VHH binders against Mitochondrial Rho GTPase 3 (MIRO3). Designs and how they scored, part 2

Target 1, 175 residues: Mitochondrial Rho GTPase 3 (MIRO3), of Arabidopsis thaliana (Mouse-ear cress) (q9ma88r425to599)
Amino acid sequence: RKVVQCFVFGPKNAGKSALLNQFIGRSYDDDSNNNNGSTDEHYAVNMVKEPGVISDTDKTLVLKEVRIKDDGFMLSKEALAACDVAIFIYDSSDEYSWNRAVDMLAEVATIAKDSGYVFPCLMVAAKTDLDPFPVAIQESTRVTQDIGIDAPIPISSKLGDVSNLFRKILTAAEN

## First folded at step 5 (VHH)

Design g29 (from g1 with Y105W; framework vhh_8emy_2)
Fold by ESMFold2-Fast, scan of step 5:
Structure g29 (fold): chain B 175 residues (1-175), chain A 119 residues (1-119)
Amino acid sequence: as target 1 above (175 residues)
Amino acid sequence: QVQLQESGGGLVQPGSSLRLSCAASGFTFSSYGMHWVRQAPGKGPEWVSSIWSSGSRTNYATSVKGRFSISRDNPSKTLYLQMNSLRPEDSAVYYCAREGIYGDWFDYRGQGTQVTVSS
């Protein structure tokens, strides 16, 4: 009955397409050819059942991939008003991917603040089936504490381990 | 056409400093984030540092943090990398790169400048 709009940010090859495909029940292999650039907005919609609830309190979650054009991340006021939660996905094995996702979060948070909007921001560590670089694990806790957000949420689309993320998105959006 | 041209590389002793420059043309330099990327012999490319279009935020790989400093001069369309306390493991070809649209780490890269740190 309630609809939660989650905006998905992250650098190229961070696993955004794999996450959207996994969310709608498609296999990891379905995104193998998705490395080509696209100007289209991508979105995935599904119903998420609240843990421990057996009634019709299930919520609709929309994952909307946001393409950031040019430097400066020009987001419309309409888009900012529609955002309930923003997630910033990075490849946990890639130091550049981590640093870029943090920069995206900082810039989006600044744009939102300047426009009078506030929404939760979550870091998402993708590809946890790969070895993460050592500093990413240690540094991520300090960085997320410094900017006032929760520790990164680990997922692996290849292993199908993404359920914890959807629960945390719903929890962050609102009680 | 987009063009990036690096300069300032050379052969130096451990502990030395070098300043790399990258001259940009063919695009509105002040509208793009910029990166330094390096590639050592026999290895893949490694991201070194980035700077926002305004210069208000910079980032560094942990291997160079505290030793390297990235900066830019938008009026002259030039990107810089000040490298201090150089180590043999810093030996690589250094490329400047323009931040890609949609968060790609680069869409255009220069020809590179060789940095060799050897005693």
Scores: ipSAE 0.029, ipTM 0.491, lowest interface PAE 7.0, mean pLDDT 75

Design g3 (from g1 with S50Y; framework vhh_8emy_2)
Fold by ESMFold2-Fast, scan of step 5:
Structure g3 (fold): chain B 175 residues (1-175), chain A 119 residues (1-119)
Amino acid sequence: as target 1 above (175 residues)
Amino acid sequence: QVQLQESGGGLVQPGSSLRLSCAASGFTFSSYGMHWVRQAPGKGPEWVSYIWSSGSRTNYATSVKGRFSISRDNPSKTLYLQMNSLRPEDSAVYYCAREGIYGDYFDYRGQGTQVTVSS
């Protein structure tokens, strides 16, 4: 209810670290600490403030970065039990990044369905300050329509355009 | 040590077919997604195709979609690329590559196999 757990999926360099840093108030210009070899999940926790709303309904949003692990964590039924909303982030200028994010979404959606879990899945198009790959735009429309998911949500950490995403996450988790 | 060994390249005429193979060793093949990547003379590397660890899903670059098919045999630890309707622009060194643990393009690749499409 009051705490929304958002699982963050996506290939390396898709912008996951930049998104988590922006959410906890770190600058885009801050160097990301690259913990090569770490298999631990990374978390970012904050309150999402809706402009102009007085908040007895303020929700805590937890962004939980999910990485591929040898133990099959990303494929675990038990791991998905705590998921209220899943986002799949990709680099909008990179065809591989988009394809990999779509694959992750399909896999997570299948596991959720097979497990009886119901949570919304959202595609997130990162690095929209870069020129998008033209075929990815056409294919993203087709894929999201085919699986009944909303069109990708564009963000740019470099341009500071991330605020719409957090509101969308909370709305999706509720509805 | 992770090792990937490509084979099956050669010189063929336009419109021909080739099947590339990649033998994997030094890791649990069935736990990793796999890529085919190519590099033509004087050009940077181009992603060609990807297959999930289970083989249940495949993806292709637009330039090869409908002509190429990626597949894998986990028991034999082998990756394949079936290339049909080959064109001169498909001429390149083809590399087998392992997906990185964090969804990297790849962390290891083989030595490559040369494909030349010429009349």
Scores: ipSAE 0.021, ipTM 0.471, lowest interface PAE 7.6, mean pLDDT 75

Design g31 (from g1 with R57Y; framework vhh_8emy_2)
Fold by ESMFold2-Fast, scan of step 5:
Structure g31 (fold): chain B 175 residues (1-175), chain A 119 residues (1-119)
Amino acid sequence: as target 1 above (175 residues)
Amino acid sequence: QVQLQESGGGLVQPGSSLRLSCAASGFTFSSYGMHWVRQAPGKGPEWVSSIWSSGSYTNYATSVKGRFSISRDNPSKTLYLQMNSLRPEDSAVYYCAREGIYGDYFDYRGQGTQVTVSS
């Protein structure tokens, strides 16, 4: 069994708490209320089964919410040592949310490069049950190509459609 | 205490240019990302542009890309927004905003400076 550490980044209200709650099978309000405003870190742990011929390959996936800045200071190089995959979640209906998630990816990539760490980065488009902002599809395709990553992965915590994201995270961690 | 003061707004004709300034005090300016946000009458706030603490990376709303340029001078603790090819839809109160300590929201804004683009 392999343990995959996935660091979750994104601006406020992007859907990070909803994603973590959906990952552990809780309703949106249930776990969000328990963790609201009390800690610097949020995390969720679950096992994901990969289909196989004779038996599924079991993997442990850990989603950990991480802040790029803490008390005015940038994320340390030591903090990234445990990262196997980084995801950057944004509200697909909000242009600021998209631009801030891109900024976060650039910041984390800069810290990783300076420190010699290499891990895959994935953009995650949340709230796909809402209308996306104009030019989002065209811009997101160009930006992800420029960065050298896959196109954003759509999810909707409200619609319960998040399983494809978890499999893509595991695939990215396997190289 | 944290203070942000905008200046440089005014009444201009379409196609004109303006440069906005924001003087910061009460915090280590060079340690914070900075933003410009605008609000037109009867509308919610709209993010316009951002700049990293070092000044090495900038970003812009699609509506202003290619026309506006954000910059900063850390020694003088000043943020700038160069606005070119102004359009009537750019009319708004422009606010200088400090990036929150987690980099995911704005924790302080100035009083704002009015920009009106009309003939």
Scores: ipSAE 0.103, ipTM 0.557, lowest interface PAE 6.1, mean pLDDT 76

Design g33 (from g1 with S54K; framework vhh_8emy_2)
Fold by ESMFold2-Fast, scan of step 5:
Structure g33 (fold): chain B 175 residues (1-175), chain A 119 residues (1-119)
Amino acid sequence: as target 1 above (175 residues)
Amino acid sequence: QVQLQESGGGLVQPGSSLRLSCAASGFTFSSYGMHWVRQAPGKGPEWVSSIWSKGSRTNYATSVKGRFSISRDNPSKTLYLQMNSLRPEDSAVYYCAREGIYGDYFDYRGQGTQVTVSS
C-alpha cells in the first residue's frame, strides 16, 4: 500500500479549495459552500492511477491544505516528517499571488532544512483559463532558476485539467 | 474595531519622492502582515507591496520594484511606503490593508490617500 502525503500551500483565492474539490470529484461550483468547523487543516484523499499505464495497483494520494500564521508556518515535527511532497499554488493572473507563493516556498524550505527534513517542492500555476499577466513568465523563470526548482506546473480546475499535476506529484514523491 | 488610517498623499511632479504612512488600531499590529494596494481611476485594485508581521520579508509588484520601499514600526503601530522616482502612472488612491491569517489577500483596508503625479 503506497500513500503519498502532499502538503498544499498558497495564498487565499489561489485555487486550493478548487483543487481539493476537483481531486475528490466535486464540481467547480461547489467550492464556495465547502465548510466545516474552523480547523488548521483541510484535506482530500483519493486513489489515483498513472496516466497511460495499465496497473491493478493504485496509489493513495492525500492532499492536505496547510494553514499559515502571519509570521510563518506553524508546522509540527510530525507534520514535516509526514510530508512526501509540498506544492505551492498561485493564481497565474495575479502578481501578488505569485509573490506570496514564492515566499511560502522559501519559508517552508527553510523550516524543513532547520528541522532536518528534505522533500520536493513544486510551484503550481492555477487558473490558467484566465490570461496570465505578462510579467509572470519573466518573474517565474528568474525565481525558479534562482532557487533551483522546476518550472511551475499549470492547472485549470474550472476546465477540469489537473491530471498532469497529480502525475508530477507522484513522480516527485518517488525520487 | 479594526481601523487603518492612511496619510501622506498629495500632488507631486514626476521624479519626486513621497512617503505614505498608515496608523493602525483595534488589533495586535505586530501579529499581522500588511499591504499597500492602489487603485487608479477606471482601474481595478492593484497590489503594490507587502511586509510580514516582524518585517523579515518584503515583496513588491514589478511595476514599483526598485523605486518603492515598504517598512513598519511595530511599537508605534505604523506602516510606511517610501515612493521614489514617481511616474504619472503611479497616480492612484493608496490603501493600507491587513493580511488575513491564511495568507489571505487582505481582510481590512483603510479609507485611502490620494497620490497624483502630474506636471
Scores: ipSAE 0.012, ipTM 0.449, lowest interface PAE 8.2, mean pLDDT 74

Design g35 (from g1 with S53H; framework vhh_8emy_2)
Fold by ESMFold2-Fast, scan of step 5:
Structure g35 (fold): chain B 175 residues (1-175), chain A 119 residues (1-119)
Amino acid sequence: as target 1 above (175 residues)
Amino acid sequence: QVQLQESGGGLVQPGSSLRLSCAASGFTFSSYGMHWVRQAPGKGPEWVSSIWHSGSRTNYATSVKGRFSISRDNPSKTLYLQMNSLRPEDSAVYYCAREGIYGDYFDYRGQGTQVTVSS
């Protein structure tokens, strides 16, 4: 089993906590009422598996939430050495949330380039059950094309629609 | 003790310009991203603009893009907002706010400066 370290960035109220909670909730054993995932305030660990299918290729995925320090400390290049894939989550109904997530991606990509690290960066559009901010589709298409990344991956923790994200993360980390 | 003090607001005619300033103290200004947020009477707060700690990247709400320009002077610990082609809908109290570059909230804001655009 390979362990994939996914760093989770995003502004406050973007849905980071909801995503981490949804991720661990998917791995419980219904018969025993046990949850085989684990989390604390900074990370969640679980297996990404297909229901009813046993596979030797199942991977352990770690979602690690990245937060500011009390002094506003910048993310160090040493901290990024453990990153296999970075996701940047934003509230799809909030233009500020989108702009902040893009800024975080640009900064992380710059630090990675300067330090010689290579890992995929993915945008994640959360709260897709809400109405998008004005011109959101046009804006996100333009920006992702300009910076050379894939279109944002939509999720809704409220609707339970997050499974495609975890598979996409593993695919990006392996390729 | 973190302090943010806005100035430069006033009453202007539509189409006019104003430059807002925010003096920061009590923290390492050059290590933090900064934002301008406004609140009009009877409305919730609206994010207006942001600038990276180095000044190398700026962002603007769609409602102000092309008219407003955010900048900073790290040696003097001052944040600016240049507002051009002002419209009545820009009338609000303008607050500067601190956020770390990897932060996900405004942890401090000033007392605000009133901007009124009216004929």
Scores: ipSAE 0.024, ipTM 0.471, lowest interface PAE 7.4, mean pLDDT 76

Design g36 (from g1 with S53K; framework vhh_8emy_2)
Fold by ESMFold2-Fast, scan of step 5:
Structure g36 (fold): chain B 175 residues (1-175), chain A 119 residues (1-119)
Amino acid sequence: as target 1 above (175 residues)
Amino acid sequence: QVQLQESGGGLVQPGSSLRLSCAASGFTFSSYGMHWVRQAPGKGPEWVSSIWKSGSRTNYATSVKGRFSISRDNPSKTLYLQMNSLRPEDSAVYYCAREGIYGDYFDYRGQGTQVTVSS
């Protein structure tokens, strides 16, 4: 079975932990993982089967949370070699969260370019059950077009609407 | 310990400009993203602007975009906010804030500097 390594980036409170817990069918708060060993990667694993595809195309999707350290955003070049797709999650109701996620994408894209790695980058709009900040739709569409990536993918962990995201991750990883 | 000291606030008329400064000490300034946050009387804190640790990326709240400019001087450990075309609704205490570890919003902020825009 093919394994797809998805690196998950995003500012604190953007919904990373909620997404990982929803992916593996859990909904608990892990303060130890949030406060202790925060420079280590955190991951969740599940089996994803695409409708209308034969059994031998069943894939294992791994979501790995990447954390920011005190010295800022640092990833080893070796770590990025394992990345099949990167997602950048933000709180769609919070302008700061959007801007921070874009900054993270720019930093990761720079490290990847410097290392000769190429992998798809996807923006993920979390908490879509909340009101978006003013001009969010116009600005997010412009920025994603300017940097050559797809429009942000909406999700809501409270509504359980995450299947579209996982499908898009698998599709992006095939390129 | 970590210290942030703002200066440059004052009373100005609408349409005027002000430049705020923030002197940082007690940490490696060049390793942290920095922010400006404001709070008007009777309202909660509002994020205004951010700048990445190297100065390579800047962001602005929609309400100030095109009027405010954030910058930093890492050798002197100083953060700046250039405010142009000031409006009465910009009246607030402005705080310099350090980006929190692990992507937290802010872990330290200064004492603030008062900006009053009044006709």
Scores: ipSAE 0.011, ipTM 0.450, lowest interface PAE 8.8, mean pLDDT 74

Design g39 (from g1 with S31K; framework vhh_8emy_2)
Fold by ESMFold2-Fast, scan of step 5:
Structure g39 (fold): chain B 175 residues (1-175), chain A 119 residues (1-119)
Amino acid sequence: as target 1 above (175 residues)
Amino acid sequence: QVQLQESGGGLVQPGSSLRLSCAASGFTFSKYGMHWVRQAPGKGPEWVSSIWSSGSRTNYATSVKGRFSISRDNPSKTLYLQMNSLRPEDSAVYYCAREGIYGDYFDYRGQGTQVTVSS
């Protein structure tokens, strides 16, 4: 009955496409977005059942990959209107990927605050089957606490573990 | 033609300072985020620092945080990296790099400038 629209941000090769492909659903490109000039969109849809409830109350998750075609990270206020949960994914073995994802989160959080939009932001650590960069645990914990969000949620395409992320999305959307 | 040209490298002793410069041409410099990347012999490239197109945001690799400062002058189309308290581990070729439009790592990089920190 409820639809949760999740915007997925992250630098190139952070694992955005892999995350969408892991969803119980199908990914596809939306090549006909001519009226939105600066953003290219990929979608994946998953229907998730809440334990102990009947099918009529099941939530539908929509993962929408946000890609910027213009210079830098220039997201319009209108683009954020439909966001219920923002996900910032990074390659856990790459310090640049982490810093870029944090930059994207800071920009999105600033635009949301200035526009009067309120939605939870989640950091997602991809490729956790690889060794993390040297100060990952302490630095990521400190930064997420400073921003006021939860610690990064680990996932791995090779290990197939995305269940915890889905639960976190549902919990964030409820709060 | 997009061009990035680094300068300011050299041989210095540990604890010294250097300021690197990168002259950009062939594109609207003020519209692009810029990065410094370094590569030591036998190692892969390591991201060092970034600055947004407006100059409003800067980031640093943990290994250089508190010692290095990135800045830009959009009217002169120049990127800078002020490096203080240099260590032998900072020895590398330093590259100026332009951030890709789609959030790519880099779509263009310069030829590099060598920094050697030794006694």
Scores: ipSAE 0.011, ipTM 0.427, lowest interface PAE 8.6, mean pLDDT 73

Design g4 (from g1 with S50V; framework vhh_8emy_2)
Fold by ESMFold2-Fast, scan of step 5:
Structure g4 (fold): chain B 175 residues (1-175), chain A 119 residues (1-119)
Amino acid sequence: as target 1 above (175 residues)
Amino acid sequence: QVQLQESGGGLVQPGSSLRLSCAASGFTFSSYGMHWVRQAPGKGPEWVSVIWSSGSRTNYATSVKGRFSISRDNPSKTLYLQMNSLRPEDSAVYYCAREGIYGDYFDYRGQGTQVTVSS
């Protein structure tokens, strides 16, 4: 594919805005003024280049942030059909953030299965510059193996360690 | 006026069971996700469990999985936490908390109920 659409999920304060800002280098606005529990979407678009490959292999990656209001998602069945890869971002120091991200993955996977859509799902461990919550490695290994997905991809926006994630997203979409 | 009132705490021996209740008033209980959070002396707050507004989904902290069960009764506006196989490290003040409109922020919590597990 020449254009890859990546849907970005994750609880509040997981680092979604920081990731989108780092990907394109722009300011990100919060939707904190929404009092009616509606969803909103934000986009970040850029090209991802792999060192040592031919320029015609460069791909456009679109990161589409899915915002959650109340305790659920408001994704249309048609909107989910456009997803090539879904990532679920959590704060690696916060067990609540981890559990919420796993819930989001389970919900999205259920909707996809019921609709006949197939796309890879990746867990993203953000803020790895902070201490992890107790037994985080054991818990994340167990859950990802049980679900049948890859181990969480670590990133730190504070330390600038995010480029590995974008390449893994493209690889997942191609496989 | 939003109010959350916990009850059911007490002193129990290790291996015992205890059920906590939280009575909610002043808002449409069935429209909000609800959480249990605990705080032991000298420690920061620790998230324990969540139940979605419909009661269809629940999740638990790793330390309590398989031992604790969260439930709710929307008609009576009550949240419950069934605690089994209690351990000394479960000793804490337990708070019920309402999930904010954005899904992740606790905008209200009660005064708490003390649970002490001592052998």
Scores: ipSAE 0.000, ipTM 0.385, lowest interface PAE 10.9, mean pLDDT 75

Design g42 (from g1 with S50R N59Y; framework vhh_8emy_2)
Fold by ESMFold2-Fast, scan of step 5:
Structure g42 (fold): chain B 175 residues (1-175), chain A 119 residues (1-119)
Amino acid sequence: as target 1 above (175 residues)
Amino acid sequence: QVQLQESGGGLVQPGSSLRLSCAASGFTFSSYGMHWVRQAPGKGPEWVSRIWSSGSRTYYATSVKGRFSISRDNPSKTLYLQMNSLRPEDSAVYYCAREGIYGDYFDYRGQGTQVTVSS
């Protein structure tokens, strides 16, 4: 697959913008044009060579931040048709961030099942350079096991450690 | 039969300008957002710029902002990238790409055009 569409979910201040900036080295700039026909969406793009492939194959990873509302989160089934991989990012030092990310994963998984869509879901633990709250470590492993997904993938924008996440996204997209 | 064909690459000196073109065919060009993406030797690819289907909004990577300008001519089905104040680090193969129907992924990409900036 040449194009991998990755939807990025997560609560406010979870590190979504930092992840997108780390991925492409870019900041979203609304000042590029006087017209504002955009929704409240961010996205980032990068292309990578497919891991382990002998042939000269390039893949394009598209990371799209999905915006949440203060009173909840609603995503149309039509929008999910384009999703190849969903990631749910949370601030590993913040219990509220963890709880909200889990709720978002449950909401998205329900909509996908009801609509007949199948795509892998990955949890991403951001800000691992900070001390996590004790409950999040035990609960994150239990919850991901209960849902049937991989354990949370740690990243830190301050430490620049995101390569493992990109590898896992590509691997998940091939399954 | 969607087709995207880049042209205009070449060898230039630092500080020079270059204009890339992408000819589109096989689809209603005016209905799709378009992107420029580049890949330097030994490095991962990097998103460069995006333009809305109408041409009314443009976006740029921080590394090229203020130096590059994306534009389109819907009647001629052509996408452009005007590259000014070129630097050695701009050396790469440049690809144009068609935005998917949800406005957030590429479904087609061109063959690429090589840009080399060296002294």
Scores: ipSAE 0.000, ipTM 0.100, lowest interface PAE 16.9, mean pLDDT 71

Design g43 (from g1 with S50V N59Y; framework vhh_8emy_2)
Fold by ESMFold2-Fast, scan of step 5:
Structure g43 (fold): chain B 175 residues (1-175), chain A 119 residues (1-119)
Amino acid sequence: as target 1 above (175 residues)
Amino acid sequence: QVQLQESGGGLVQPGSSLRLSCAASGFTFSSYGMHWVRQAPGKGPEWVSVIWSSGSRTYYATSVKGRFSISRDNPSKTLYLQMNSLRPEDSAVYYCAREGIYGDYFDYRGQGTQVTVSS
């Protein structure tokens, strides 16, 4: 059983808690006072099976919600050492949510480069059942192409289908 | 103590240019995205522009795109807004605002600087 650590970033109301709640298994808050990082952590853990395959290809996926402290410090560089894949969630109907998510991606990419860490980054468009603002679609395509990452992965709490996202997380973590 | 202090506003003719500045103190400026927001008399606040914490990416409201340019100098902890081809409808109080990376869109804003575009 291989363990994949997925760090979940995104602004308030982007859908981070909803995504973790859609994960089959257990979730909990971890406010450990012994943590020297500048973030709070929420976890959701489960075993994800490859489609149509049973037994030795099963993997454990951990979704770790990253929160920030008052000083604006998003992460210690030591905390990023555990990251296998980072996802950046935004509310697709909210231009500010998109802008905040891309700013977070830029900060994480800078810290990773400075620290010598390499992990894939994925954008996640949440609440796609709401009409997205017209600018976000064009901006998201341009930005993801410019920075060399895949196009945003759509999810919707109303549709309830997040299997494509989990598959992409596992695939990204394997290369 | 977080402080944001805008300057550079004034009365100008249509078609002219102005550069606004925002001096930041009391926080790690380089760790926050920064916004410009404006409010015209009798109207609600209108978002104008944002610049990423690193300065590598900028976005603009459709109403100002191609005319305004946002920039920052992280070592001097200063945010700028270069406003070109000003129109009467650009008349507003302009506020510098810090990205609220948890909570609301903006957790702090300055006192504002008045821009009046009139013939």
Scores: ipSAE 0.005, ipTM 0.185, lowest interface PAE 12.9, mean pLDDT 71

Design g45 (from g1 with S50Y I101K; framework vhh_8emy_2)
Fold by ESMFold2-Fast, scan of step 5:
Structure g45 (fold): chain B 175 residues (1-175), chain A 119 residues (1-119)
Amino acid sequence: as target 1 above (175 residues)
Amino acid sequence: QVQLQESGGGLVQPGSSLRLSCAASGFTFSSYGMHWVRQAPGKGPEWVSYIWSSGSRTNYATSVKGRFSISRDNPSKTLYLQMNSLRPEDSAVYYCAREGKYGDYFDYRGQGTQVTVSS
């Protein structure tokens, strides 16, 4: 049994709550830390059995929603040490949502590099059933290539299918 | 009482520059990120730019990147938008907005200042 800590970042209304609620359907616990003006954290835990030729081991995936102030991260260097995978979710139809998510990724990547931590960062495009903003597809591909990460992973609450995202998170944590 | 007051709009020719200002009062300005948002006739609001509370980071809509610059002066509680190489499609009412705390990406905005770019 291995525990994978996935930190979930993204601007408000990007779909973080919807993602966590979909995940919670099989969770054991859900805690919220509301210290008003400090770090607010939501925890969702689920056990995921990976299909595969080489592994039959159950893994526990923990999705931890991270809230940040606009002055940067209230996430401590020590807290970031617990991160196995960081995902950055944005509303694919909202240009502000995209720009804010990229800004959050840049900040987390900087803190990780400065602290010597290494973990994969994944962009997640939510609400893909809505029309994207102009040049979004071309811009998102270019930016992720420039940063050195994989292309954004699409999900949609309308479709209700997020299993591919969870598998990609677990795969990223292994490699 | 939270107040945001924009100024600096006007009628200009394509290729011109304008600087918009937003005077903030009734809250701790230095604790909030700030937005510029615009609304063209018959269109919904379009996000333009964002600046962090410290002024250390900025973001821009693709349509204005390289032409517009957002800045702030926390001691004077003023937000600015420097607009260069203006185009007819930049014509809109420009609003200063305070970053939202609860679900919305902004919670207060001013009355707006009209920018018209035409020859």
Scores: ipSAE 0.035, ipTM 0.519, lowest interface PAE 7.2, mean pLDDT 74

Design g46 (from f4 with K58T; framework vhh_8emy_2)
Fold by ESMFold2-Fast, scan of step 5:
Structure g46 (fold): chain B 175 residues (1-175), chain A 119 residues (1-119)
Amino acid sequence: as target 1 above (175 residues)
Amino acid sequence: QVQLQESGGGLVQPGSSLRLSCAASGFTFSSYGMHWVRQAPGKGPEWVSSIWYSGSRTNYATSVKGRFSISRDNPSKTLYLQMNSLRPEDSAVYYCAREGIYGDYFDYRGQGTQVTVSS
């Protein structure tokens, strides 16, 4: 029926591969959070249903791992034409991962603005089973308020806590 | 070949300032984000600061925010780190690093320059 295309951004080791493998039903133990991706065509497709409701409003969610730059060139505006929701995933225990994910969001937002595209952007705090970096709550609250986006959505692929993220993606796509 | 060469380190007293430089060659410097990373004796590497390809956006680790300033000169292919109010805890080898094409950590880094802050 309805297909939602979610573009997945984030620095290396942020948990992108673990999230995609978890989404398609692979166990955390089958996924290496440190696996290197070499292709743009890493996709995960699944149906997300409203909890406890049987209806034809069920949506197909597609997660696509996307690169920001290729050999020094910024992401093409044409590549963003199909984006319904962008998520920016970071390792919640790593301050560098957080800062890089914020930079990616700023870069993608700039390209979208220059191209006239509008889509919601969500920050995703991965690996919440680990201790957060110092002042993480203060920094994430300040930055997301300054940018005008929602607070980061916590997930843990290791603990299987990812369902709330998928619901929030679908909700963002409707607005 | 990609080359990154750091300079400007040295032995200074607490409260002093140092300016580190990194000369880049072998790639289009103005097309890549750049980073400063440090490693203290007995510790793993710690990200310090980053700057966009254009210089329009900078980031800092909480431990150095307000004391350090990153900048770049794209025509001369040089990256800088201005370090003010140095503390003994800032003692480390400082590395210049190029951002990977996927927004990954680093695909290249220099040989490093030693900064020692002691009384």
Scores: ipSAE 0.016, ipTM 0.475, lowest interface PAE 7.4, mean pLDDT 77

